# VH-VL binders against o27280: the designs that were tried, part 273

Target 1, 266 residues: o27280
Amino acid sequence: MDSMNVPEVLEIKRIVEESESVKTFIFSWDFRREVRPGQFVMVWDFRDEKPMSVSLIDPVRSEIGISIRRVGEFTDRVHGLSEGDLLGIRGPYGRGFELMGRDILLVGGGIGMAPLAALADEATARGMRVDALVAARTADELLFLDRLEAAGVNISTCTDDGSCGFKGFAHERLLTLEENHDMAAVCGPEPMMFQVMRILDERDVPAQLSLERYMKCAVGICGQCCLDDTGFRVCAEGPVFWSQELSRVREFGRYRRDPAGRRVPW

## First folded at step 11 (VH-VL)

Design X13 (framework fv_cemiplimab)
Fold by ESMFold2-Fast, scan of step 11:
Structure X13 (fold): chain C 266 residues (1-266), chain A 118 residues (1-118), chain B 107 residues (1-107)
Amino acid sequence: as target 1 above (266 residues)
Amino acid sequence: EVQLLESGGVLVQPGGSLRLSCAASGFTFDDYGMTWVRQAPGKGLEWVSGISGSGEWIYFADSVKGRFTISRDNSKNTLYLQMNSLKGEDTAVYYCTRGDYSWPFDYWGQGTLVTVSS
Amino acid sequence: DIQMTQSPSSLSASVGDSITITCRASQKISNYLNWYQQKPGKAPNLLIYEASTLQSGVPSRFSGSGSGTDFTLTIRTLQPEDFATYYCQQSLSTPYTFGPGTVVDFR
């Protein structure tokens, strides 16, 4: 097995501004280290290190992209960088999405569209029919619409405030979509994913869901990454889980834990 | 023992406003989403609104959307329902319940009566 | 919205009887259905969640079954404290909806 735990210092080749709060940082990548949609890398600014989902995988150009939302001190510093600046990257880590069948539904909320955009590229390259439900609080927070359109994805949008597309939440919009799919992939805030998962479960659509909070567990930062389900010990690496795995996890959609193990509610 | 105690129900004129409170005890309040359910006199149960443990995820019935606001103060173990532009059909006993999209409504308070009449 | 209906609207029974209440959803909701009991002048209490899982502390004479659109609540060997109104509620998706209720009254 290759050593992926050593940070590599890479030059920021290009920066794409996706919105006022989201940028995609593009790096040259040696695809001898395979990267799949749903996997993440550890991004190091030489002061702090954070997990980030891979949002672009382009073996033809030998590039990967990492989309970062501006939300705190680390991400503010990274957003201040320019093309030509350096970042440390190690990985990839975690298990990626698996594709099956002839058609797929993507349901993404906010920055959760980042790993789903990479998945959309792979699914379309395989000849699958791809439908995407892109959800955000406002129109300005809808991400990757132009990229998805260019890839041939069938797009539905919804915003909480009604500023673009359906007025309401992702799960409410999903209930109005008639077509069923061979599989689904879901990424976004856990409360959104929880309700979407139930609807997909009713439709007997196998779903994979990506949980940001399990990225650090997958690299061993918190020790063993174990899910408490039905009183049995289950240790699973993230960030991607099947809906059947998550349906038994009491804390999914309710709360997460801080570094001290304290519950942080959704 | 889990306890939920609603308060604030009074007689209000149509078009008026009222805030209901629900005091919770006997459990870690912010580990649970909370819900308001109402019942008009002699009628069945109607879900009104739900709020997540942090207060960030909020859902409303269409009948109250735009008029009611749900909120919580986790430091005080208290759930609120701000009711604006009240109508006669809002007359009901309002129940505070533990639970939301992620948890069944497993404990209910005794309710507080809101009457909207001229 | 998902509409819920219950039948019968009311039924009369005697202590020791076994009774069945039905609940129907306007669209498929898998097993995401809860049952509640409400005694006159009192708040409701949860009996069953996820169609068939009995809430802790609820007597074993209560049972739930069904999936998709059709659900039943059964009370074996009815006791005096079981004369109440029973409501089903779909928990698939917001906005949540309750059935209109079934009144179980003394014959």
Scores: ipSAE 0.746, ipTM 0.880, lowest interface PAE 1.5, mean pLDDT 89
Fold by OpenDDE, second read of step 12:
Structure X13 (fold): chain C 266 residues (1-266), chain A 118 residues (1-118), chain B 107 residues (1-107)
Amino acid sequence: as target 1 above (266 residues)
Amino acid sequence: EVQLLESGGVLVQPGGSLRLSCAASGFTFDDYGMTWVRQAPGKGLEWVSGISGSGEWIYFADSVKGRFTISRDNSKNTLYLQMNSLKGEDTAVYYCTRGDYSWPFDYWGQGTLVTVSS
Amino acid sequence: DIQMTQSPSSLSASVGDSITITCRASQKISNYLNWYQQKPGKAPNLLIYEASTLQSGVPSRFSGSGSGTDFTLTIRTLQPEDFATYYCQQSLSTPYTFGPGTVVDFR
């Protein structure tokens, strides 16, 4: 029984190019180690370590997928890797999504669709009706559309520039949709999630939202991912939170903290 | 004390361009989203545009989309509104206010008058 | 877009009176409503946010209530400085829309 806190060196089995800036790295996975949509793993390239959401959970193939957006030095290095190359993976960590009801709404923005894609697979496998609002800045940044469609997800798209679907933001699109769901799962830019959460709240739709914060230990010790003013640790109490929990989080949607602990505006 | 001071409002011809500025003081500027609200003479308030603290998130009213640009210089504690293709309907006092999607408009400048007329 | 209406458009009152202004949204907006006061030639001031929370520095004679589509602003014991125009504003979604305003003037 391997400790979940020890990185396991895994070979990249496949790489899926999701977009110009996003790749999904697929690994063989021993499912004796359970993983849930919404949980994350720490990815180690033997120089640095970063938290990444699990975007694919395939027990049949004994595979997991991690979708990574190219945003900095670490991700640049990882994006330079090829199939057969090695990465260290430890985890999974954090609280994942809980499914309930018959109808679920997924609202995702950009790379935030990663954990939601995994959730969509589970939900559809359970026979749930899944509607997904997929948002991005432009059409070419919309993620997992083919995958979601293949899974039987009803997709609505919105783009900032109107290049695909609704022209505008996810919360604006959501406001135009009249149908209610038994629950919602939300992941994406925090300003998006904040505004989406309000609409869901108004509609009395139970919502879970996945937050992204700087994480160092992933085990609730270092406190780098603590949220003002609750002290919630995103790596331990999250990254998935219920809307009622986030309503108590002062910084949610307003600011985040950088690695130095400084406030960074959205 | 929080202070917001708008400037740049003048008379301009239809089709013309104008840039408004809002100088902010008394608070950490980049901690807050900023918003422009306008008021035509003798009329009510109309939300025009909003911008997040970092400037990454920008919102516009349909009436000004494609014509107006909102920006900010956090190093100068200044909010801007670039107005192009101005119309008579754009005639209004333009207010700079602190606030966005996550914060009510809790502080306002005294406004600057933009007049679009031939 | 969410449309906001107010009632009445204007009212006359005396110092010491209690007045109520109503705001209605075209759709449910939970408690995401703010109230502003504007005096002639001046910028608006925030009075109430989230339907019922009093802004810091605002006198307690001001109060807000309501949820969903119907909201009210109440001013108890009207003071001379309270004669102004009052606006409601929904903060649920962009575009943020204001009510047409209610003018409170001297009787």
Scores: ipSAE 0.888, ipTM 0.939, lowest interface PAE 0.6, mean pLDDT 95

Design X14 (framework fv_cemiplimab)
Fold by ESMFold2-Fast, scan of step 11:
Structure X14 (fold): chain C 266 residues (1-266), chain A 118 residues (1-118), chain B 107 residues (1-107)
Amino acid sequence: as target 1 above (266 residues)
Amino acid sequence: EVQLLESGGVLVQPGGSLRLSCAASGFTFEDYGMTWVRQAPGKGLEWVSGISGSGEWIYFADSVKGRFTISRDNSKNTLYLQMNSLKGEDTAVYYCTRGDYSWPFDYWGQGTLVTVSS
Amino acid sequence: DIQMTQSPSSLSASVGDSITITCRASQKISNYLNWYQQKPGKAPNLLIYEASTLQSGVPSRFSGSGSGTDFTLTIRTLQPEDFATYYCQQSLSTPYTFGPGTVVDFR
C-alpha cells in the first residue's frame, strides 16, 4: 500500500490537553483508509518519525486523534506545535484489537490508556458493557477519565501513591473487581501487563495485550527478531498479541532488547 | 554457582534504622528481580518486598509500607533493604532471594538476624 | 490478601515412608503455587514451582500436583535429609503469601 506508506501532511485541527505531559492531536481523516483501535500511525515532524497509537477514531466527525506523552526531543517539538500547524501521518499499521462477547474489561497504565480509549468508544457504540481499570503513578497521570465517563464506561482507578482510588498496582486492584468478563484488553508497562495477564488467565478471560516495542515489526522494519529466551520466534505482527501467545515469551515483563540486541531489564 | 550473602543484621533500638545488604554472584544480576523474605524466631515465612531487574518496579507488604525501602545497585551486584522506624515485630532473620513477580524465589541467602529490642 | 493454609501442621514419618502434604488457597490461583523446604537452622530452598515443575537439582522423589485452590506435595521413599519444614507460597499476585508450614519429624 503506496498510499499508506507515504506520509500525508495533515493540519492539526484541535489539541486536547490530557495532562501536564500528554496531549491529543486531532486530524481530519478520510475513512476510506480504515483504522481500528489498537493500530498505530507514524508521526513525522519533518525531522524524525515515531510510532504513535491512535487514541480517537470518530468516523461521524471524520477525525482521528493521536495521544503523545512528552518524553524526549521529538515529543518536545511536537508538544510545541499549535492548532493549524502541520504533521506528516502515515498508516495505519499493525494488528488491532478484536471485540468479542458482551462484557469487556480494559486495563490501562499511563499512556497505555490511549489505544484503550479508542477501543472503549467502539465497544460502547456496539452496546457492550465496558469496565475500565485505569492505573497511574499519581492522580495527575490518570488519562481519559472524563472521556470514558461520557461514553458510559464503568471506571475503577488505582494510583501507586493512593492519590486517587485504590492505593496500589493495577493487578492488586484487579483482584477486587468483578470476574465476569468475556474478554480483556490490556496496555501499559510490561511489568503491569504481565501481572494482570496472570490474573486474567486464572479467571479464564481471553486477553489481548498491546506491546509498543513490537510496532517496528508491523511496519516491516524489525531491528531484532521477536524471540523468547529459548529462541522461539513470536510469529505474529504486533502490537496486539493474545495472552496465549505472550505466556510463552520468557522475556515479556522481564526485559526488552535495544537495537544492538542487548538485554534491557524492566 | 549462584550465591547470595546477606549482611547488616544487628540489635537495634525501637524507632531506629538499619540497612541490610545482599551481595550476589554466579549469575547476571540485572536479568533477575530480587526479593526480601523474613522469618520471626520460631515462626513461618513472610514476604517483605520485591524489586524488578532495573529497580523501577517495587512491591511491599502492608506491614512495612512507608517504613522500608528496597533498592539495588546493578554495577555492584548488590540488593539493599533500608529499614526505618523499626518495631519489635520486625525482629526476624531476613533472607535475600532471587526472583520477583516474573520468577520463582529459586535461590536464598543464609539470612541475617535483625533484633529490635530496648 | 490471598490466605494459605497447610495440612497437617506436623507429621511423624520413618525413612522409606511416602508422605503427602496439602496446601489450600482462599481463592483460585490457577497453578501459581511454589513449594519450599527448610531444614533446621538453614535457609529455605525451592522444590517445586508452578504447582508441579521440579526445580533443577531436586530429587525425583518430590512431586507436586493440583490447581485452583487445592495443592499437594508428595515425597516418595522419604530420606533422612527430608526431615524439614515445608511451605507453600502463592505467586499469583502481591502481596505474596506463604502457608504456615508443615513440620516433618522423625518417628
Scores: ipSAE 0.781, ipTM 0.896, lowest interface PAE 1.2, mean pLDDT 89
Fold by OpenDDE, second read of step 12:
Structure X14 (fold): chain C 266 residues (1-266), chain A 118 residues (1-118), chain B 107 residues (1-107)
Amino acid sequence: as target 1 above (266 residues)
Amino acid sequence: EVQLLESGGVLVQPGGSLRLSCAASGFTFEDYGMTWVRQAPGKGLEWVSGISGSGEWIYFADSVKGRFTISRDNSKNTLYLQMNSLKGEDTAVYYCTRGDYSWPFDYWGQGTLVTVSS
Amino acid sequence: DIQMTQSPSSLSASVGDSITITCRASQKISNYLNWYQQKPGKAPNLLIYEASTLQSGVPSRFSGSGSGTDFTLTIRTLQPEDFATYYCQQSLSTPYTFGPGTVVDFR
């Protein structure tokens, strides 16, 4: 596979409806191009381009999956596609997760479970014990539960409305869990990740967190995804960061920047 | 200068409803999460509720869940606390403060007294 | 919920004295602790955040220390305006809980 930053036009092999608002698009993939959980690809619908996390990595089937939440015009168009339709994919980009130890904790919120699902597959394949705290606003928004269960992941759920599992937020649920892990991987809304990170820090659990920012080039040249005040580029130095790195990032958990560079509160 | 001014505190009967307001000035309101903290007469401080800058993230103490709602109007630089099904235990001075999960409560209003009594 | 306690509940001191107030959390909270000062009929003021960082504008005679479960607020060379009630507050997790307060009054 060409390593150039040119989108490869790929046919949608399958579409999995994960929830009302989330679909996973599956593509044939040449694994001569290595891809790691936590990395992202740029998805091009021939009109616009957006970064999306890889949620499925299947070397046996030679497939990758990209989970996309319906949130705007671009994603609306993509959600309107069918199997057999075409999308441009370039990548993968960014720093993925690093697995360490024997016991790993995954904490995910909403679509943040996408990269974590891929990580769960790798971790379980390596014989690691995987615990996953899956959070969402409602039960209907919980993602990848069946997939995680099938992989042998120990799942704990929490929902804002209590419709499934613990009633409350992920950090609140995490506080009630006493088990220690060798490592944690976190992905979801930054208010969630920020609070989860503090708890993990208190527990001296090494943690990696995946950030989401507006990305344009994905190759670290445009600066649209730079984080205050470190200058970290989410597309190049991230999107996966260690907690120690994010502790230096004033922006993290507090605000983000829109395409115009304006501060947007969480 | 950062200023927070609470209003709306009055005497209300048990089971009644009341809405408090907090007018903010001297800073970019939407950049900060806001919090309500209350203090019963002669007692300590109790965290009540928090709301993120955008209003999307909301937190409540168990003692007020289901009865209180928190909201904000960033166009008016105003924080609100809607209190329903009020109880005697809700009697307190209610403070609005700047801060949330990511920021200490660094500025406080002077508070508004809510009295729930038959 | 994380429970916060303070010691002593009250103390009497004189101007010029050095005093120490302790705060304890029911579980480890790293350095996620804030200290507030409240005078009668007034709103609380932030003194220290993250256990030891002095809030801007707060006199250097105030200092905080500790990590884990045990924390201390020290006021060196107590001034007349320092007679007040002091609260600790954990910022690790919701619900954010305050200590019961320590009243510092005149001897």
Scores: ipSAE 0.892, ipTM 0.941, lowest interface PAE 0.6, mean pLDDT 95

Design X15 (framework fv_cemiplimab)
Fold by OpenDDE, second read of step 12:
Structure X15 (fold): chain C 266 residues (1-266), chain A 118 residues (1-118), chain B 107 residues (1-107)
Amino acid sequence: as target 1 above (266 residues)
Amino acid sequence: EVQLLESGGVLVQPGGSLRLSCAASGFTFTDYGMTWVRQAPGKGLEWVSGISGSGEWIYFADSVKGRFTISRDNSKNTLYLQMNSLKGEDTAVYYCTRGDYSWPFDYWGQGTLVTVSS
Amino acid sequence: DIQMTQSPSSLSASVGDSITITCRASQKISNYLNWYQQKPGKAPNLLIYEASTLQSGVPSRFSGSGSGTDFTLTIRTLQPEDFATYYCQQSLSTPYTFGPGTVVDFR
């Protein structure tokens, strides 16, 4: 199947309720169109279009999953859909994660666990040891725990309120962990990722981080997802970046731009 | 010119409450996280609390967790520190400073003295 | 938590001298260290961030070096206005911690 920029209308095969605010929508997928963890697709509900990370890649079932957090009008509409309903999907786009070494650390916050869950599946399938630090504000917002556990991932949880696991933030928890890994993959709120990245840097652990930005075209043309000051396009050069790349990005962890291009603080 | 001006420091009894304010000017307030640092008389500096530009991300030192609240009103360019259940060891000059996890504390106010004593 | 120490706790020097203050972290903090200067009755001022980068407006006689656990602040050709207390601060992780300070006074 050709990766054209035209959305393919797909039927929602299954919906998994991950949490109160997160659902995973599963679609049949022709894997002649390759997809990698860390890549994203544009989801079209025939009114609006938004980038979403691929959270499930199942070649056996010929399925992909897209996890969506309910955060606004678009996602409200999508969350109102049922199995059998239709969505437009185009992609995948962007640079995905690269796996290396024998053991990998995943650090995810909230919906950021979506791409990491897919990465965990691939890593475990390759026989890698996978440790995951899963962070959320509260216990009920922790995502994919059962799925990760079933895959053989060693999970450490962190919650802001201490309702599950370590009480505090992911970077604080990470600091208490002594073990190093061959590489790390990080995805979540940028304040989390920024602080996690510093710790990983201090430990000389190669790290890949997935950024989220407002995207319009997803093909590197419109420039809406350009990062200061490098000009990196999150949709083209990313969304997965190496820590060395992000170290050059002044914007990272400090601010983002809204659809109007205005700076928005974290 | 960047300016930070703290206010609200007074004498309070143990167990009492107090709210400090920091008025910021000379820069885009929302572009920066803000931090409170305190200094007991004749002692060193102690990080107390931090808040991101939007106010969504908040950090506390263990010594003040559960007792202190940090907030900001971006429309007023003002940072706040609500201090409850005050203890003698909370006696200090409280400084408002610009900076957070991504930015060094590059500008400081002159501080406001909080004295907790019976 | 990351503990910070400084050496010496105090030193006496003369105008024109070169002095060095050391800071040590209880664990590796890469280059995530800042130096501050505080004069009596005044707020601290940032001198150096990321171990060696001089803050804008700070005289070039100030310099910082080090990585990992050991850091140094050097003041060349000490000026009258440099007599103050100096603090190091790690910026690797919360809670951010300061060194106990080094008092630089007149000999």
Scores: ipSAE 0.884, ipTM 0.938, lowest interface PAE 0.6, mean pLDDT 95
Fold by ESMFold2-Fast, scan of step 11:
Structure X15 (fold): chain C 266 residues (1-266), chain A 118 residues (1-118), chain B 107 residues (1-107)
Amino acid sequence: as target 1 above (266 residues)
Amino acid sequence: EVQLLESGGVLVQPGGSLRLSCAASGFTFTDYGMTWVRQAPGKGLEWVSGISGSGEWIYFADSVKGRFTISRDNSKNTLYLQMNSLKGEDTAVYYCTRGDYSWPFDYWGQGTLVTVSS
Amino acid sequence: DIQMTQSPSSLSASVGDSITITCRASQKISNYLNWYQQKPGKAPNLLIYEASTLQSGVPSRFSGSGSGTDFTLTIRTLQPEDFATYYCQQSLSTPYTFGPGTVVDFR
C-alpha cells in the first residue's frame, strides 16, 4: 500500500472563517509529499471520507489549507470542530493545474475559488500577472477577495443579484472584458464553466477546468477501474482537464452521474 | 419522434397574467435544457428565457426580467412560462424549443398566440 | 448584448437559383452561430449549428460558412419549399440574439 493511500491523522492547527458557510482548515504538512494547486485530498472525520480541494499551499510555514462549505451532514460535523481536533487526511490525488506563459486568468464560482486561490499564490510567486474573475450568487458568497488582493491579483467580481460588481453571470462579465491571457483556469458549477469555456475558446485562450465530480472518483471509481497483472490501478485523469478535452464530452455542463450511475441534470 | 406542444395562449388585458405550458414527448426531457422564443406578428424572433435540465439555471431577456418566470416539471415532461404584468409589446406567438446554453434550439413546437390588448 | 444583422432584408429568386444570405455579429463569436428556416405560417426549424454543421434531415443544398463576425448561408439549386424567412442566431452568450431575418420570395 502506498503511504499516500493511508489516512494520516493530523491536528487542526488553525481555522479561518471565510464566510458564513465556508471555513478553511489549516494543517502542518510535510512537503516531502508534494502538493500542487488543483489537487485534492480525502478528509476523514473517523466516520465518513469526502474529497476536498487544497486551497492553501505554504511550504515556508509548512502548512496546507482545505476549504469546506457547509452542504450536508459530513461538512456540518467538520464545521463543528475546533483548533486542536483531529482529522484524517490522505493524498494528494489528481492532476493539478499546469502554469504556462506570463499572464493567467482565473474564473471562479463559489467554493470553486478554493483551488484557484492556491493557484493564484503559485502564479504570483512565479512572477506571472494574475487577473481573477470571482463570481457568486450574492456578495456574501464571494470568497478569498482579501487574500487575492494581498497577493497582488487584479480582481473583477460579479453577482447574479448585482450586490457586488457586475450584475449578471460570469460568462456575461467575461464577455465585456477585453483582456488577453496566455492561459486560464476555471473552477465552479459546470453550467458556469461551460459558458466561460466558449468565450475563452473564441479568444483562443487555452483553459484548464476543474471538475468536482471527478474528485469523487479519488479511489479509482471514475466510471472504470483498471485491474492489471500488477494489481489495482486508479484511473485519475482529473479533476483538471484542458478545454479541448471537455469540448467533446456531451455530458459536460448538462448532466452528471450519481453514485448509482443515474443521470442527474444540472 | 421529438414533439413539443404549447398551450395557454389567449387574449389578456394589459397588466394581466397568463401561464403557458409546453408538453414534451419522444425524448428524455431531463437531459435537455429548454427555451422560450417569441415572435410578434409580422416581426422577427426574440429569445425570451432558458432553463437547464434540473431547473436550477435560468436566464431571461432584459425585456421580460422581473415579470416572467420559467419553470419545468420533469415528472410531467412539461415546461412553463408564467407571464405577469403583461404589456402590449408582449403580444406574440410563443414557441417552446428544446435547447439552452449547451444545445442548439433543434426542435420547436407550433407556438401559442398571446394577445395583450384592451 | 451581441447584436446580429442580416443582408439582404429580402431577396427575390427563381427555382434553380443559388442564393447567399449574410449574417454579421457586432463582436466576435467564433463559430457559435445557428441558422433557422421559417416557412409561412409554420414554426422555425434548425438548419445549421456551429456555423457549418448541417442538422440531420436537412437537404445537402444548404450549407453554412464563416467564423468570427461574418457568416454566410448558401442554398444551392433553390427548390419551391425553400421560399421562407431565414434567421441567424448567436449562441456564444446570453441573451441569445437573432438576426432580423431575410425573406426569400419567388421572383
Scores: ipSAE 0.788, ipTM 0.900, lowest interface PAE 1.1, mean pLDDT 89

